# Miniprotein binders against Biotin--protein ligase 1, chloroplastic (HCS1): the designs that were tried, part 23

Target 1, 330 residues: Biotin--protein ligase 1, chloroplastic (HCS1), of Arabidopsis thaliana (Mouse-ear cress) (q9sl92)
Amino acid sequence: AMESDASCSLVLCGKSSVETEVAKGLKNKNSLKLPDNTKVSLILESEAKNLVKDDDNSFNLSLFMNSIITHRFGRFLIWSPRLSSTHDVVSHNFSELPVGSVCVTDIQFKGRGRTKNVWESPKGCLMYSFTLEMEDGRVVPLIQYVVSLAVTEAVKDVCDKKGLPYIDVKIKWPNDLYVNGLKVGGILCTSTYRSKKFNVSVGVGLNVDNGQPTTCLNAVLKGMAPESNLLKREEILGAFFHKFEKFFDLFMDQGFKSLEELYYRTWLHSEQRVIVEDKVEDQVVQNVVTIQGLTSSGYLLAVGDDNQMYELHPDGNSFDFFKGLVRRKI
Below, E stands for the ipSAE of ESMFold2; O stands for the ipSAE of OpenDDE; V2 stands for 0.75 times the mean of E and O plus 0.25 times the DockQ between their complexes.

## First folded at step 16 (miniprotein)

Design P5 (from L2 with L38M; at its last look DockQ between E and O 0.66; V2 from the best seeds 0.69)
Fold by ESMFold2, look of step 16:
Structure P5 (fold): chain B 330 residues (1-330), chain A 94 residues (1-94)
Amino acid sequence: as target 1 above (330 residues)
Amino acid sequence: STIKIRFKIEAMKMEIEIEITVSDPEELAEIFRWLLEMAEWFGADELELEVTVDDPEAAKEIAELLLKLLEEAGAKDVKVEIKDGEVTVRARLK
């Protein structure tokens, strides 16, 4: 059983002089904290030369930062070779970090103590968390769909740029990513409303170059094109922020409707038939419904054989919606 | 008086925590109605609310207000705990 680290090192890296000055200020004030009383050592990228091994197994900070062309997201990076949670780093320190900051680790582990929403990941997984702000609480959870779409489009974009076969990553509603029927990643979002805005922290895990316990993108690629170049975590993350920033701007300007067609082409649920249980007049009745899309609140929209519309809430096992909450619309 | 509200809701597996400070029970009632509206929007089955007041006598009055509002909203299985100026309310909405 592993224990939470009593100390950790966080390497700070900025895209430009503006972000670099922020990093210097954070280090000088030792402003970042972790919730488990882990002692944090803040290290500037310029000071980290003796702490980062010269091999190609570690996340390449320069490769990632050179790829960034965004104006908001991914411009301030926090990296550690090993962390208990990239999500805790950005969420616990939200007010100290530039909005859009990203924390990346090579290995994420569970501590000995009880923790919530923590994924273990071996080396080769792309494990990151970043921040954003929103004002309308009713649409805050829809950000998960924007993020998942940005991940799938980033993988496609990197494959296209490198002349590789597309790896068709699919979305399993609401926050899972699949390829060839196997889970390859997931998304975790949390939010705190303070000072009249929602502070949103987004965590993403994507199996890029790990072997087990499930599949990874490079294993799929090798099966499709054995002599091809492999995908790098840095390339995918750079493409992610490029896609996400564009999608986020569109989402904020026009709502999720502007992304729906692409989303429904990418998810697993088009025309999926599901048996739901509903209480009508004090009886439990089973109905067959066909998934049509998402409701305005972000749950599943379905139509029954009676041509009535339903809203489905998950209440089943991992492989289907065995039960759902049903709301009728006139 | 200072009334601090902590409210958590889960929507589409996303946890949303709301932390608000208000100065009187009328503002608390307005915020609580907004929180109930959000819970209904996301189809929540249960709610948990933490309210911290700096006056222990006010905590009892706040708990009574919250119970009244929950009854008006049709909530069931309401549980209230008052400890050291902290009011914790749990209820089933469906």
Scores: ipSAE 0.653, ipTM 0.845, lowest interface PAE 1.1, mean pLDDT 83
Fold by OpenDDE base, look of step 16:
Structure P5 (fold): chain B 330 residues (1-330), chain A 94 residues (1-94)
Amino acid sequence: as target 1 above (330 residues)
Amino acid sequence: STIKIRFKIEAMKMEIEIEITVSDPEELAEIFRWLLEMAEWFGADELELEVTVDDPEAAKEIAELLLKLLEEAGAKDVKVEIKDGEVTVRARLK
């Protein structure tokens, strides 16, 4: 059976006339491509009325676009009901898209994990990727932490505005999101240096409304307040871009130091004792260190029982980032 | 001659790919020093660099330049492979 290569539909949405003209231009040129040469069908929001079924589970373009008041981020939206990877859409089309463009999908079936593991995100996950530019490569990895903070603060902002109980989303370094000790999200960033800039593609996955495989925000919310209105993906994404634009501006103007206090209040690692492996004279020695913060490079800063400060590096061998840490003397 | 440089670094589970095209060996040397600084900043133990030269005859000169720059940087276990105008360099930085 020739599996009819079902053309991937990309719905293009602009916040203003500027982004709407970009959408028209992209459609007319048919310029958006996927890495696997999957046939792409570009559709304008105005034409998409028949594709946006009133399925309560589809991402509400109008709800999101009406919430956006940002200057740079989230003003150009690409939505698909089913996509291989939001990250592939933004990264492969970086030069064709406005900076700060976002791709969202209801179902991601070839999502880039950090591992070669293809993970499928079912309905109810907020799966999105967006673009930004940076000039200093030394601080490019710190954008993961800015994004993590913006997600955690976006969830708080939505809960507060809706009069919902607080959902304590915490950061597991370097780029995972946890609630009550369970993973609910993760961040994947990649960057390509071109034309004297770091082109950063930021992918975020947040489990909002799917109870599998661990938990979701709405399951936690129902446990605290059974009769409460649920969180919507569109509300969280809107709040995210508002927080992210603010934090990105602070980060670019003042550096990550302006966000460190909020980061350390939001992460899981304050005064955490971890075992690190050192090679001393061809022997592997296990030492215990206490996490104190982040280094200027964005690695874990830790203190030994000798009161020496160390930067903790991944050994590259362990999937568990905390089991494969090597200390480097600073 | 067109010299294409490709460098990858992973920092805190973020992949950073640097792709630069330069026109001359002097520009290559400048970019290479900058890449070494980036590798050092992120604490890389090893460097892998791919350089593609449009003129295969120039590939040897480029390889010799990269070797010199790595020696100047104090790199160890330097390996250079040349194949069909592609120069692959691997070195230990620590």
Scores: ipSAE 0.743, ipTM 0.906, lowest interface PAE 0.5, mean pLDDT 88
ESMFold2 (binder alone), look of step 16: mean pLDDT 74; pTM 0.703

Design P6 (from L2 with A91V; at its last look DockQ between E and O 0.81; V2 from the best seeds 0.00; counts 0 for: unsure alone 69.417 < 70)
Fold by ESMFold2, look of step 16:
Structure P6 (fold): chain B 330 residues (1-330), chain A 94 residues (1-94)
Amino acid sequence: as target 1 above (330 residues)
Amino acid sequence: STIKIRFKIEAMKMEIEIEITVSDPEELAEIFRWLLELAEWFGADELELEVTVDDPEAAKEIAELLLKLLEEAGAKDVKVEIKDGEVTVRVRLK
């Protein structure tokens, strides 16, 4: 808008010479745009000395890139110290960026006039968005579960490598992450079908080292092991792409069933009893069902006290999908 | 002729948008059936798509085709609107 004349610098960083040449091409064309009329400056990592904060909490591009062992995901990075949305960067520039590109910011804020769900984040939060392609629309929303699992497994792997105690990050269906009953992260996915492929943009927020507004992984870790070294955002993101690339390949080759056992060990809903509402002759009647897992479409699978199987759908009136669940007999 | 199709659905908190350009009504019918199958797969109660045709006279023929396909699918409460060469379809599937 005319009242939003903010400027933004996007630092471009590649893992290898192939990605570095892409970055140079993008800079020369000045081809990346943001939807909020923010002016964008593209800067190569080699030129970014003045944007790298020397305050010990800025995202370390070298640490991240040195950790990358993937063949596709995380090999092209876009960073800015402050953005309105990492998701907008990758989604609105999908065709200009290599598939698998990731945008990271230290601070994410919600701009005036935005109504889309945006994870606002202070410094210390791992805030990133990346891209992928899929062909089968029936399984596109299941990508949220693959991403969630990759996040939880990445945290486990970093803790193991650093000799830290296990932090039990759990999944709250469909796209939230919890520790000790408190939310520590969330996933936001969007997709646009174009040129016979689903262009998928994945946004992730994970409270690694920020104390607000809920809890963070490092706070939990200090409570468990006060003398331990702390988790770094760069290490978790590197481990995330390693896990995600493996899980995504399994998912695309063998379907979500290849990941289900690990997923059900990680989510919060095994054998959970849930109250659902049915309409019977113009009255709302409450019934109790027990969650069994996921249906093929990705909704909740549940069994009633009548031993019948149901698919549970949200009614659309609440942010929390567990409020107002409606069952559909299978 | 050029026929542009826009379709939106939300499944499990994930927003999916589909934009497709086709050249003839037979291809449109194939795409439309695919979109119906996708909507039914995710249990959508309602379907909304926007179809834009570069020939305004063809918009009436396209609307008639979509109504025929919806009738074959058993759709209820079909609303089709034509304005300035754009066809908007809103449907209840349950």
Scores: ipSAE 0.727, ipTM 0.882, lowest interface PAE 0.9, mean pLDDT 85
Fold by OpenDDE base, look of step 16:
Structure P6 (fold): chain B 330 residues (1-330), chain A 94 residues (1-94)
Amino acid sequence: as target 1 above (330 residues)
Amino acid sequence: STIKIRFKIEAMKMEIEIEITVSDPEELAEIFRWLLELAEWFGADELELEVTVDDPEAAKEIAELLLKLLEEAGAKDVKVEIKDGEVTVRVRLK
């Protein structure tokens, strides 16, 4: 059986005439590519009426685009009903896309995880990737924390606007999102330095409406308020870009210090005791340290029982980032 | 000669890839110092650089320049491999 090379459909949406002309230009040039040479079909939003089935499970382009009031982020949207990776779309086409362009999919079947593990995201997950530029390489990893905060504050903002109970989305350092001790999301960032700038591709996965494999936001919400209106992926994504643009501006102007207090209120690690492994004279010694915050580089700052401050580095060997920490004296 | 530098660093589960193309040794030296500073900032123990030179005859001169810059930076255990116009530099920073 010839596996029909199922052409990947990318629907291009612009918030204004500027982004709409970019969409037309990309379509006419057929300039968007995937890394695996998958055949891409570019479709304008105006032409996509037959592809957007009124299936309640498809991402509502109009709902999202109508919510966007940002200046830079989320104004150019690429949507696909099924995609290998949103991250691959934005990263491989970074130079062709406006900065702040977002790719969203309903189903991601080869999502880039942190490991070479294929992440399949079922329907009901909010899977998106977007682009940004940074100049200072020293603070590039801190963008993960800004993104994490923007997701947590976006969920809160949607709940508040809808009169819903608060869903306490917490940050597990460096890039996971938790509710009630269960993972509901994660951030993946990559960067490529080109033309004197760090081209950052930010991938986010948030489980909004799929109860598998752990839980989702709507399952938590139903547990608190069974008759409540559910959270929509489009609403969360819209709120995310509004929070993110604000936080990114604060971060670029004042540094991460402007967000640090909010980060520490939102993360799981305040006064957490962790075991770190030191190599002393070819022996592995386990020490306990207490997490105090982040260093300027974005590593965990911790205090030892000796009252020394330490920066905690991953050893690269542990899948559990908290089990493979090595202390460096500051 | 066109010199292409490729550097990868992972910081807090973020992969940062730096790819720079330079045309002169002075620009190479500036970029190399900047990459060392960035590696030190993130507390890297080792630095691996891939340097591709379009002229294989220039590869030796580039390798000697990189060695000198690393010695000036106080790097330890410097290994430079040259193969087919590709210069791989590995250094221990700590």
Scores: ipSAE 0.730, ipTM 0.893, lowest interface PAE 0.5, mean pLDDT 87
ESMFold2 (binder alone), look of step 16: mean pLDDT 69; pTM 0.635

## First folded at step 17 (miniprotein)

Design Q1 (from L2 with K13R; at its last look DockQ between E and O 0.82; V2 from the best seeds 0.77)
Fold by ESMFold2, look of step 17:
Structure Q1 (fold): chain B 330 residues (1-330), chain A 94 residues (1-94)
Amino acid sequence: as target 1 above (330 residues)
Amino acid sequence: STIKIRFKIEAMRMEIEIEITVSDPEELAEIFRWLLELAEWFGADELELEVTVDDPEAAKEIAELLLKLLEEAGAKDVKVEIKDGEVTVRARLK
């Protein structure tokens, strides 16, 4: 084949002079990489006038950065109009980027033969990935719940501040977001432990203003309040980092217990009855249990008809976590 | 000698990779006990650990150490494979 390797352009944007100097250093070193031999071109926001035209419904970098009041998260942004994976950008360049950096794209597509199982997203979807650090591996997977909660609270906050009716976004354990029985978003987290720290990368997709493949937040809003102003990806992302930074501080200081009440109010599973499998004399028996919450490890806590408490684990053979659950005695 | 440890665990669809380099077997034992604690915390049924040693002759001694530690932890069906300085350990925790 005579074709060149794939290429992409990454626009770097900082909240303040500190982050702007980091962006200049990264561009001068040309040090960011992608796992699939994609050639990377680094462009400062000041150099990218033709790529950031506001009237083309592209992610508005200045609108987002003007909304940021955080001290750590969302202060360094990487944007591209099209990417194969925002997650790859932040995870494979974790050490080169400030912790808390966020990568956003307008369109995410599946690369040819690469990045298998990457989420595809059309324009209008809020697709982003960002980084954080943790030290205690026992609570690392609980970060997914903190992120989920920050997303739902960000949507509520934006609706409240704009005088809009609340869109009731619910959490489907462990990492999906739903409205009116339809999926509108999802969370993906990965981590590597190196140098005595867990380097965590968080990816989020949220259907804000995309017409396909399912519903989106603005479609729901139009059905509730046809004359209302619509939600913008930039304001939701800004509100997300505001909520997330507060929740993350609480989580790290006081554990997930500090967020549990709000989380259980927001998820779909309060008092949900599920079928689980038990072994009795080498036979598989199905029993019904009632979900009570989360265990300390982050699995489902349930009570059986014997009034005993169990931890529910997936068996790994179903796309729906609630099919094929097995209980383990606590 | 350089001893590289690679370990992966999945909890609630989140994959966690752990890569640690140590210089002697006593550090390896400390790291391994910590990895066992994580695996048990998340209720893993099995564990799989890869250890790479820059001295292939030391690989047999590393494998024997890991086998001993797994037996002390009560692991079952322990399998150890050694190829070219690569030690792979699999065990059933439940």
Scores: ipSAE 0.744, ipTM 0.900, lowest interface PAE 0.8, mean pLDDT 85
Fold by OpenDDE base, look of step 17:
Structure Q1 (fold): chain B 330 residues (1-330), chain A 94 residues (1-94)
Amino acid sequence: as target 1 above (330 residues)
Amino acid sequence: STIKIRFKIEAMRMEIEIEITVSDPEELAEIFRWLLELAEWFGADELELEVTVDDPEAAKEIAELLLKLLEEAGAKDVKVEIKDGEVTVRARLK
């Protein structure tokens, strides 16, 4: 059976006249491409009113766009009901899109997981990718931690504004999000250096309303307050860009140090004891270290029982980062 | 001559791809030193660099320059392969 070349529909939305003219320009040129040569159909928000069936579970463009008060991030939106990857949309079209453009989908069927595993995201997951630029390559990986913080603070902000119970979203280093010991989200970043800048594509997945395979924010919320109003993907994404823009400005002006205290209050790893492997004279020796924080490069900083400080590096082979750590003296 | 440099590094599960085109060996040397500094900063154990040269005769000179720069950096187990104007360099940094 020839799998019908399923045309991908991309709805283009602009917050202001500037972003709306960009959307018109992209549509007229048909300039947006996908890496697999999938046929792309570009549609303006004004034309899409007939395509959004009253499926109560589709991403509400108007709700999101009305929440955006940022200056740089989330002002240009690409939405699709079904995508292979939001990350592929923003990364392959980086030069055509305004910096801070976001792609959102209801269903992601070939999501770039860190593993070769095809991550199929069920309906009710918040799947998005956005673009930013950085100049200093040394701090590019730290953007993952800024994004993680912005997600955790966005969920808090929405809960607070709605009078909901506190959902304690925690960070598992380097890029996972946890609630009550269960993974509820993750961050994937890639960067390409072009024109003297690091073009960063940031992908986020957050389980908002999908109860399977693990848990979601709304399932946790229902367990605490059964009669509570549920969290909406649009509300979380709007709050995310507001938090992220603020944290990104602090990060660019003062470095990651301005966010470290909040990061260490939000992560899972304060005073965590970890087994690390050292190669000594072709023998693997296991040592125990205690996590103290992050190094300036963004690796785990740990102290040994010898009171020596170490930077912890992944061995590249372990899927579980905490099982495949090697220590380097700093 | 056009010299295209391609470098990949992974740091904290973030892939960083650097692609730069330069016009001369002096610019190549500056970019290469910068790439080494980034590799060292992220504690890379190995460096892999792909350099494509439009002039095959220049590929040997580029390979010799990269060897010299790696020796100056104290790199070990340096391997340079030249094939069809493509220079691939692999080295251990630690």
Scores: ipSAE 0.771, ipTM 0.914, lowest interface PAE 0.5, mean pLDDT 89
ESMFold2 (binder alone), look of step 17: mean pLDDT 74; pTM 0.694

Design Q2 (from L2 with K13G; at its last look DockQ between E and O 0.79; V2 from the best seeds 0.78)
Fold by ESMFold2, look of step 17:
Structure Q2 (fold): chain B 330 residues (1-330), chain A 94 residues (1-94)
Amino acid sequence: as target 1 above (330 residues)
Amino acid sequence: STIKIRFKIEAMGMEIEIEITVSDPEELAEIFRWLLELAEWFGADELELEVTVDDPEAAKEIAELLLKLLEEAGAKDVKVEIKDGEVTVRARLK
């Protein structure tokens, strides 16, 4: 009885008739699943009148789809008002969904295992996950930087098009987004190698219109221009896919070097001096190095006081990757 | 014969899971060298690999092959366990 009460509805929405036919096929097969035994009900957009609320706090499917001009990414959308994880939806159903499909939710919560403590995010946070494929494992983790850059450029683009002041969203390596010293978003990527391809699932959380837990883009905007029009999650997501598809094409064709100047203008770490730990005869010695950029592997490149270049690695056990950095000889 | 390889690596906060099925030890050696190169590229300190064979009698041959490849790569503290057709290998790369 209790497992039958754990359920969710997934609304399927396509940009064109091609994607709509895919949605119909998925509904007829009823093959989408979640890892926590949650019962899944698949609903076509045309059938979803009772679930799709026409208010400012619900994700507007039509507004988003009307904004999409991409050829691959964002053309197939999965939405639910509440989910435990948008990432689980796309990652566990990777083979059933068109590559580039996106899952969006209004509220993400946690409530599994033997300890039940359900947390719900406030509405207004842009919570989404989408999929892509790559072939070269050596550059797969760099996708996190491409996604981060696409988010920051999407925010810039929407503000510019709406005549709003620039919101200076910065990147904290490797996968966090900041404004005015406060975290406003984060990126989570996972990959499974199958059939000679890396299947990559990308999850993004961005505080667009939620005042908690830290700050949000609209709060910053109100502080700069109190009478301005506010940012909508749908506009940001549409702009994200436009920017991401361009950047992904450049990345796949020319490598991360094609994006690195823009990335270094956007991240927090240009010429940043950091303390690293070295071990000399089992003693910890602290040294100061200056960040220069990224290595080809995607770690931090730094120069020491000895004018030698080093690759900086986290200690592997800290949530803040800058705690306990150790340098390695290049 | 069916040889299943399971490997996980984490780089810059991203988890990458690799599962590959090959038909013979020569293919296994090729895949293993590729996985070692990937681990080295990301500067991994340790390696953990699981290999499952449908012929338990071949598990000893597979373990010997993996040990040889790890020694060629200069790995340290190599630990190999064989249990019911599963070969688990752990090694220190640094």
Scores: ipSAE 0.772, ipTM 0.907, lowest interface PAE 0.8, mean pLDDT 86
Fold by OpenDDE base, look of step 17:
Formats: structure tokens, C-alpha cells, sequence
Structure Q2 (fold): chain B 330 residues (1-330), chain A 94 residues (1-94)
């Protein structure tokens, strides 16, 4: 109850003069707000030099900004040492921020999870949210898969560039990231339709250097190569936006079909047998189906022992999408 | 008259909120059909629609229109609530 008086500091960073002028404009207007009316202090990167203590655990703004070579994504950064939710920053300020703006925090204490779960992210977690716009509502949920791919490919790209062992980050449908059977990350997307566009807020959490609650990428890396240089959050985030911009352009031009092959190589569900529920005459019948891929809407596509194709829907009650799948004939 | 429509759909763990303002019942019907198509595309079992009308006297006419559109769509268990110019509609699509 009593921690309401903590002023939230938001450091505004621009890659170029264009984004820097946006940062100045936002500061001068004091236009950025949080949903809980938390007092926000806007600080420009140029003024923040005295606020970034030489705590080796703080997000290095210069390292990240120097890595950004994208045209649209990640060019405007909001950083905070401690924040309730990066998702709340970008979603509530969508109209004030350039499209592709990113919010990053070192500590997230009221992070939004799927299904109304609130989670806390300790230091060493890469917690960020960014904005994008889409026009076709039918493909809006597929952006989660594009984001998941971009994270997995970003981790690979950083490992390759650093000469590190391969860390096989896999996708658990719809929105989880796994290494060696342990959850290391997750994606949360929300969208609001306004002005004939779907305003999408994309939240990502990735365990980079936080050993709790499961494992992190650097713990896996140390297990493979104890003397290896560790992964940095800034490097992964920079590589993410480079991969994401490329995949987003392919997705907008050619649809998700252009990414399906890479998605199926990266996910956990190739030929997976799952139990699904059918409602037949008010009775619940369990059946086994084999996952084949994704439907055009982005649900799991599966084949039954009857050779019928099915779209698999989560039951509205399960936190684990695989525990309450219902099959629909397609 | 101003008719504000709020619709929420969840697909694959993504919440999509649609907020549209229209000027007349004909535009409302067009938007409703588009929302229904989107709900069907994602295989929604239930529909919840909130419509706020600036003129409370028009709220009944809007509710009757929404009821008609849901009946035309083959929706079941249709519930319409009217309170203070707010029309809430819930229906089962399957």
C-alpha cells in the first residue's frame, strides 16, 4: 500500500536528431503518464549521466544505442532503473511515442503476464515493451510468433558474433521461450484499434542473467563454457530489433507463410501428440491428435487418428494452453 | 448522435480491444458485421459488446438493432442490458 510515493524516472534516448527532438518535446510537455498516476520524472539521456551510477547491472544506454541500425524499431528508447510495467509505459503513451519506441527496465515489479498474472522480474532479466501498428486484425495475433522468432534468432546472432556455444532457445506455443525444457522467457501482446489501425504493444521478458525462478541464458552458457563471455541484455535487444524489423517486413509483405519454416524449426511442437477435448452430446470426450503446424488464424493445426484436420483452441480456463485444448473441425 | 462501440476479443493469449465511434445506426451495423467476422475468424464462442450512446433515448433503438443483428447472425443466449445510455450485449456464437 505505502510504496505509491516512489517517483518513476524515465530516461529518454534517441538514436538520431529526429528521436532526440521527440525526447525533448515529450520532456518539455511532460506528456508521458502511467495508469496508476505514479509521478513520472522525464530525463534526457544527456542529463542522465549523473543518475546512471556505475552499477555494472544497469542497462547500458550507449551500448544499446550504438548497436541500433534499424530504420523503424528501437530508435526511441525509454529506460527506467525500476518500473511497474514496461507494457504500461508504451500502451498508455502510444499516441505520444514514435511507432517502434521501446521501454526497457532493470527491475519490473508489477509486470503484466498472460491471464492477469502479475510477475516481478529481478535484475538481470531483459524486460522490454515496444510499439507497432498493423492494419489487418485477422493477422494481429501472429505478431507474437514473429516476436518469438526474432528473440530466438537474436540470441543465436549474439552467440555467433561473440564466438559462444549455441544456445537453443525454443518456442512453446503460443508465447513462451524455453531452453533445455525450462522456461526462460515469454511474450505478451495487447492491441487497441484506433484511427483505423491496430496499435500493438509487445512485451518481452527474457531471463538473461537472473538465475531465478527457473534458469537464465548465462547460467546455461556457463554450464557449456565456464570461461565464456556472458551475454549482455543490450546486445540481445539490439540484435532483436534487427531481426524483428526484417521479419516484420517479410510478414507485412508476404504474410506469416514466409516465416513458417523457421517457426516450425524453432518451436517444440513438431509431430507432438496432444490430448484434446471434444463436446459430443453434452459429454466431454478426450481424443489424441498430432500437431502439424499453425492454421491461418494462428491456432495449432492438428490431425486426428481419423485423418481429419482440426484447429485446436485453448479452453478459457487453462493457464497452460496444452492442458485444455478443444478441437474444432476445419 | 455519437455511438461508441467497445469490443474485446482474446486470441492465442493476446487481448485485442476495439474502440470505434460512429454517427448513425447504419455505420453501427457495418462495424458490428466486421466485429462479428473477426470473432468468427478467431472462433470466439462468446461475444461481448459495449455500446455507449450520448442520447439515452436512442439506447433502446440501438439495443433493438444489436438484437436483430445477433439474431441474423444465429447467435444464442442473447442478453441485452441497458443502463444510463450504455447498452451491453452478450451472446453465444456457437
Amino acid sequence: as target 1 above (330 residues)
Amino acid sequence: STIKIRFKIEAMGMEIEIEITVSDPEELAEIFRWLLELAEWFGADELELEVTVDDPEAAKEIAELLLKLLEEAGAKDVKVEIKDGEVTVRARLK
Scores: ipSAE 0.800, ipTM 0.921, lowest interface PAE 0.4, mean pLDDT 89
ESMFold2 (binder alone), look of step 17: mean pLDDT 79; pTM 0.750
ESMFold2, look of step 18: ipSAE 0.757; ipTM 0.903
ESMFold2 (binder alone), look of step 18: mean pLDDT 79; pTM 0.751
OpenDDE base, look of step 18: ipSAE 0.792; ipTM 0.921

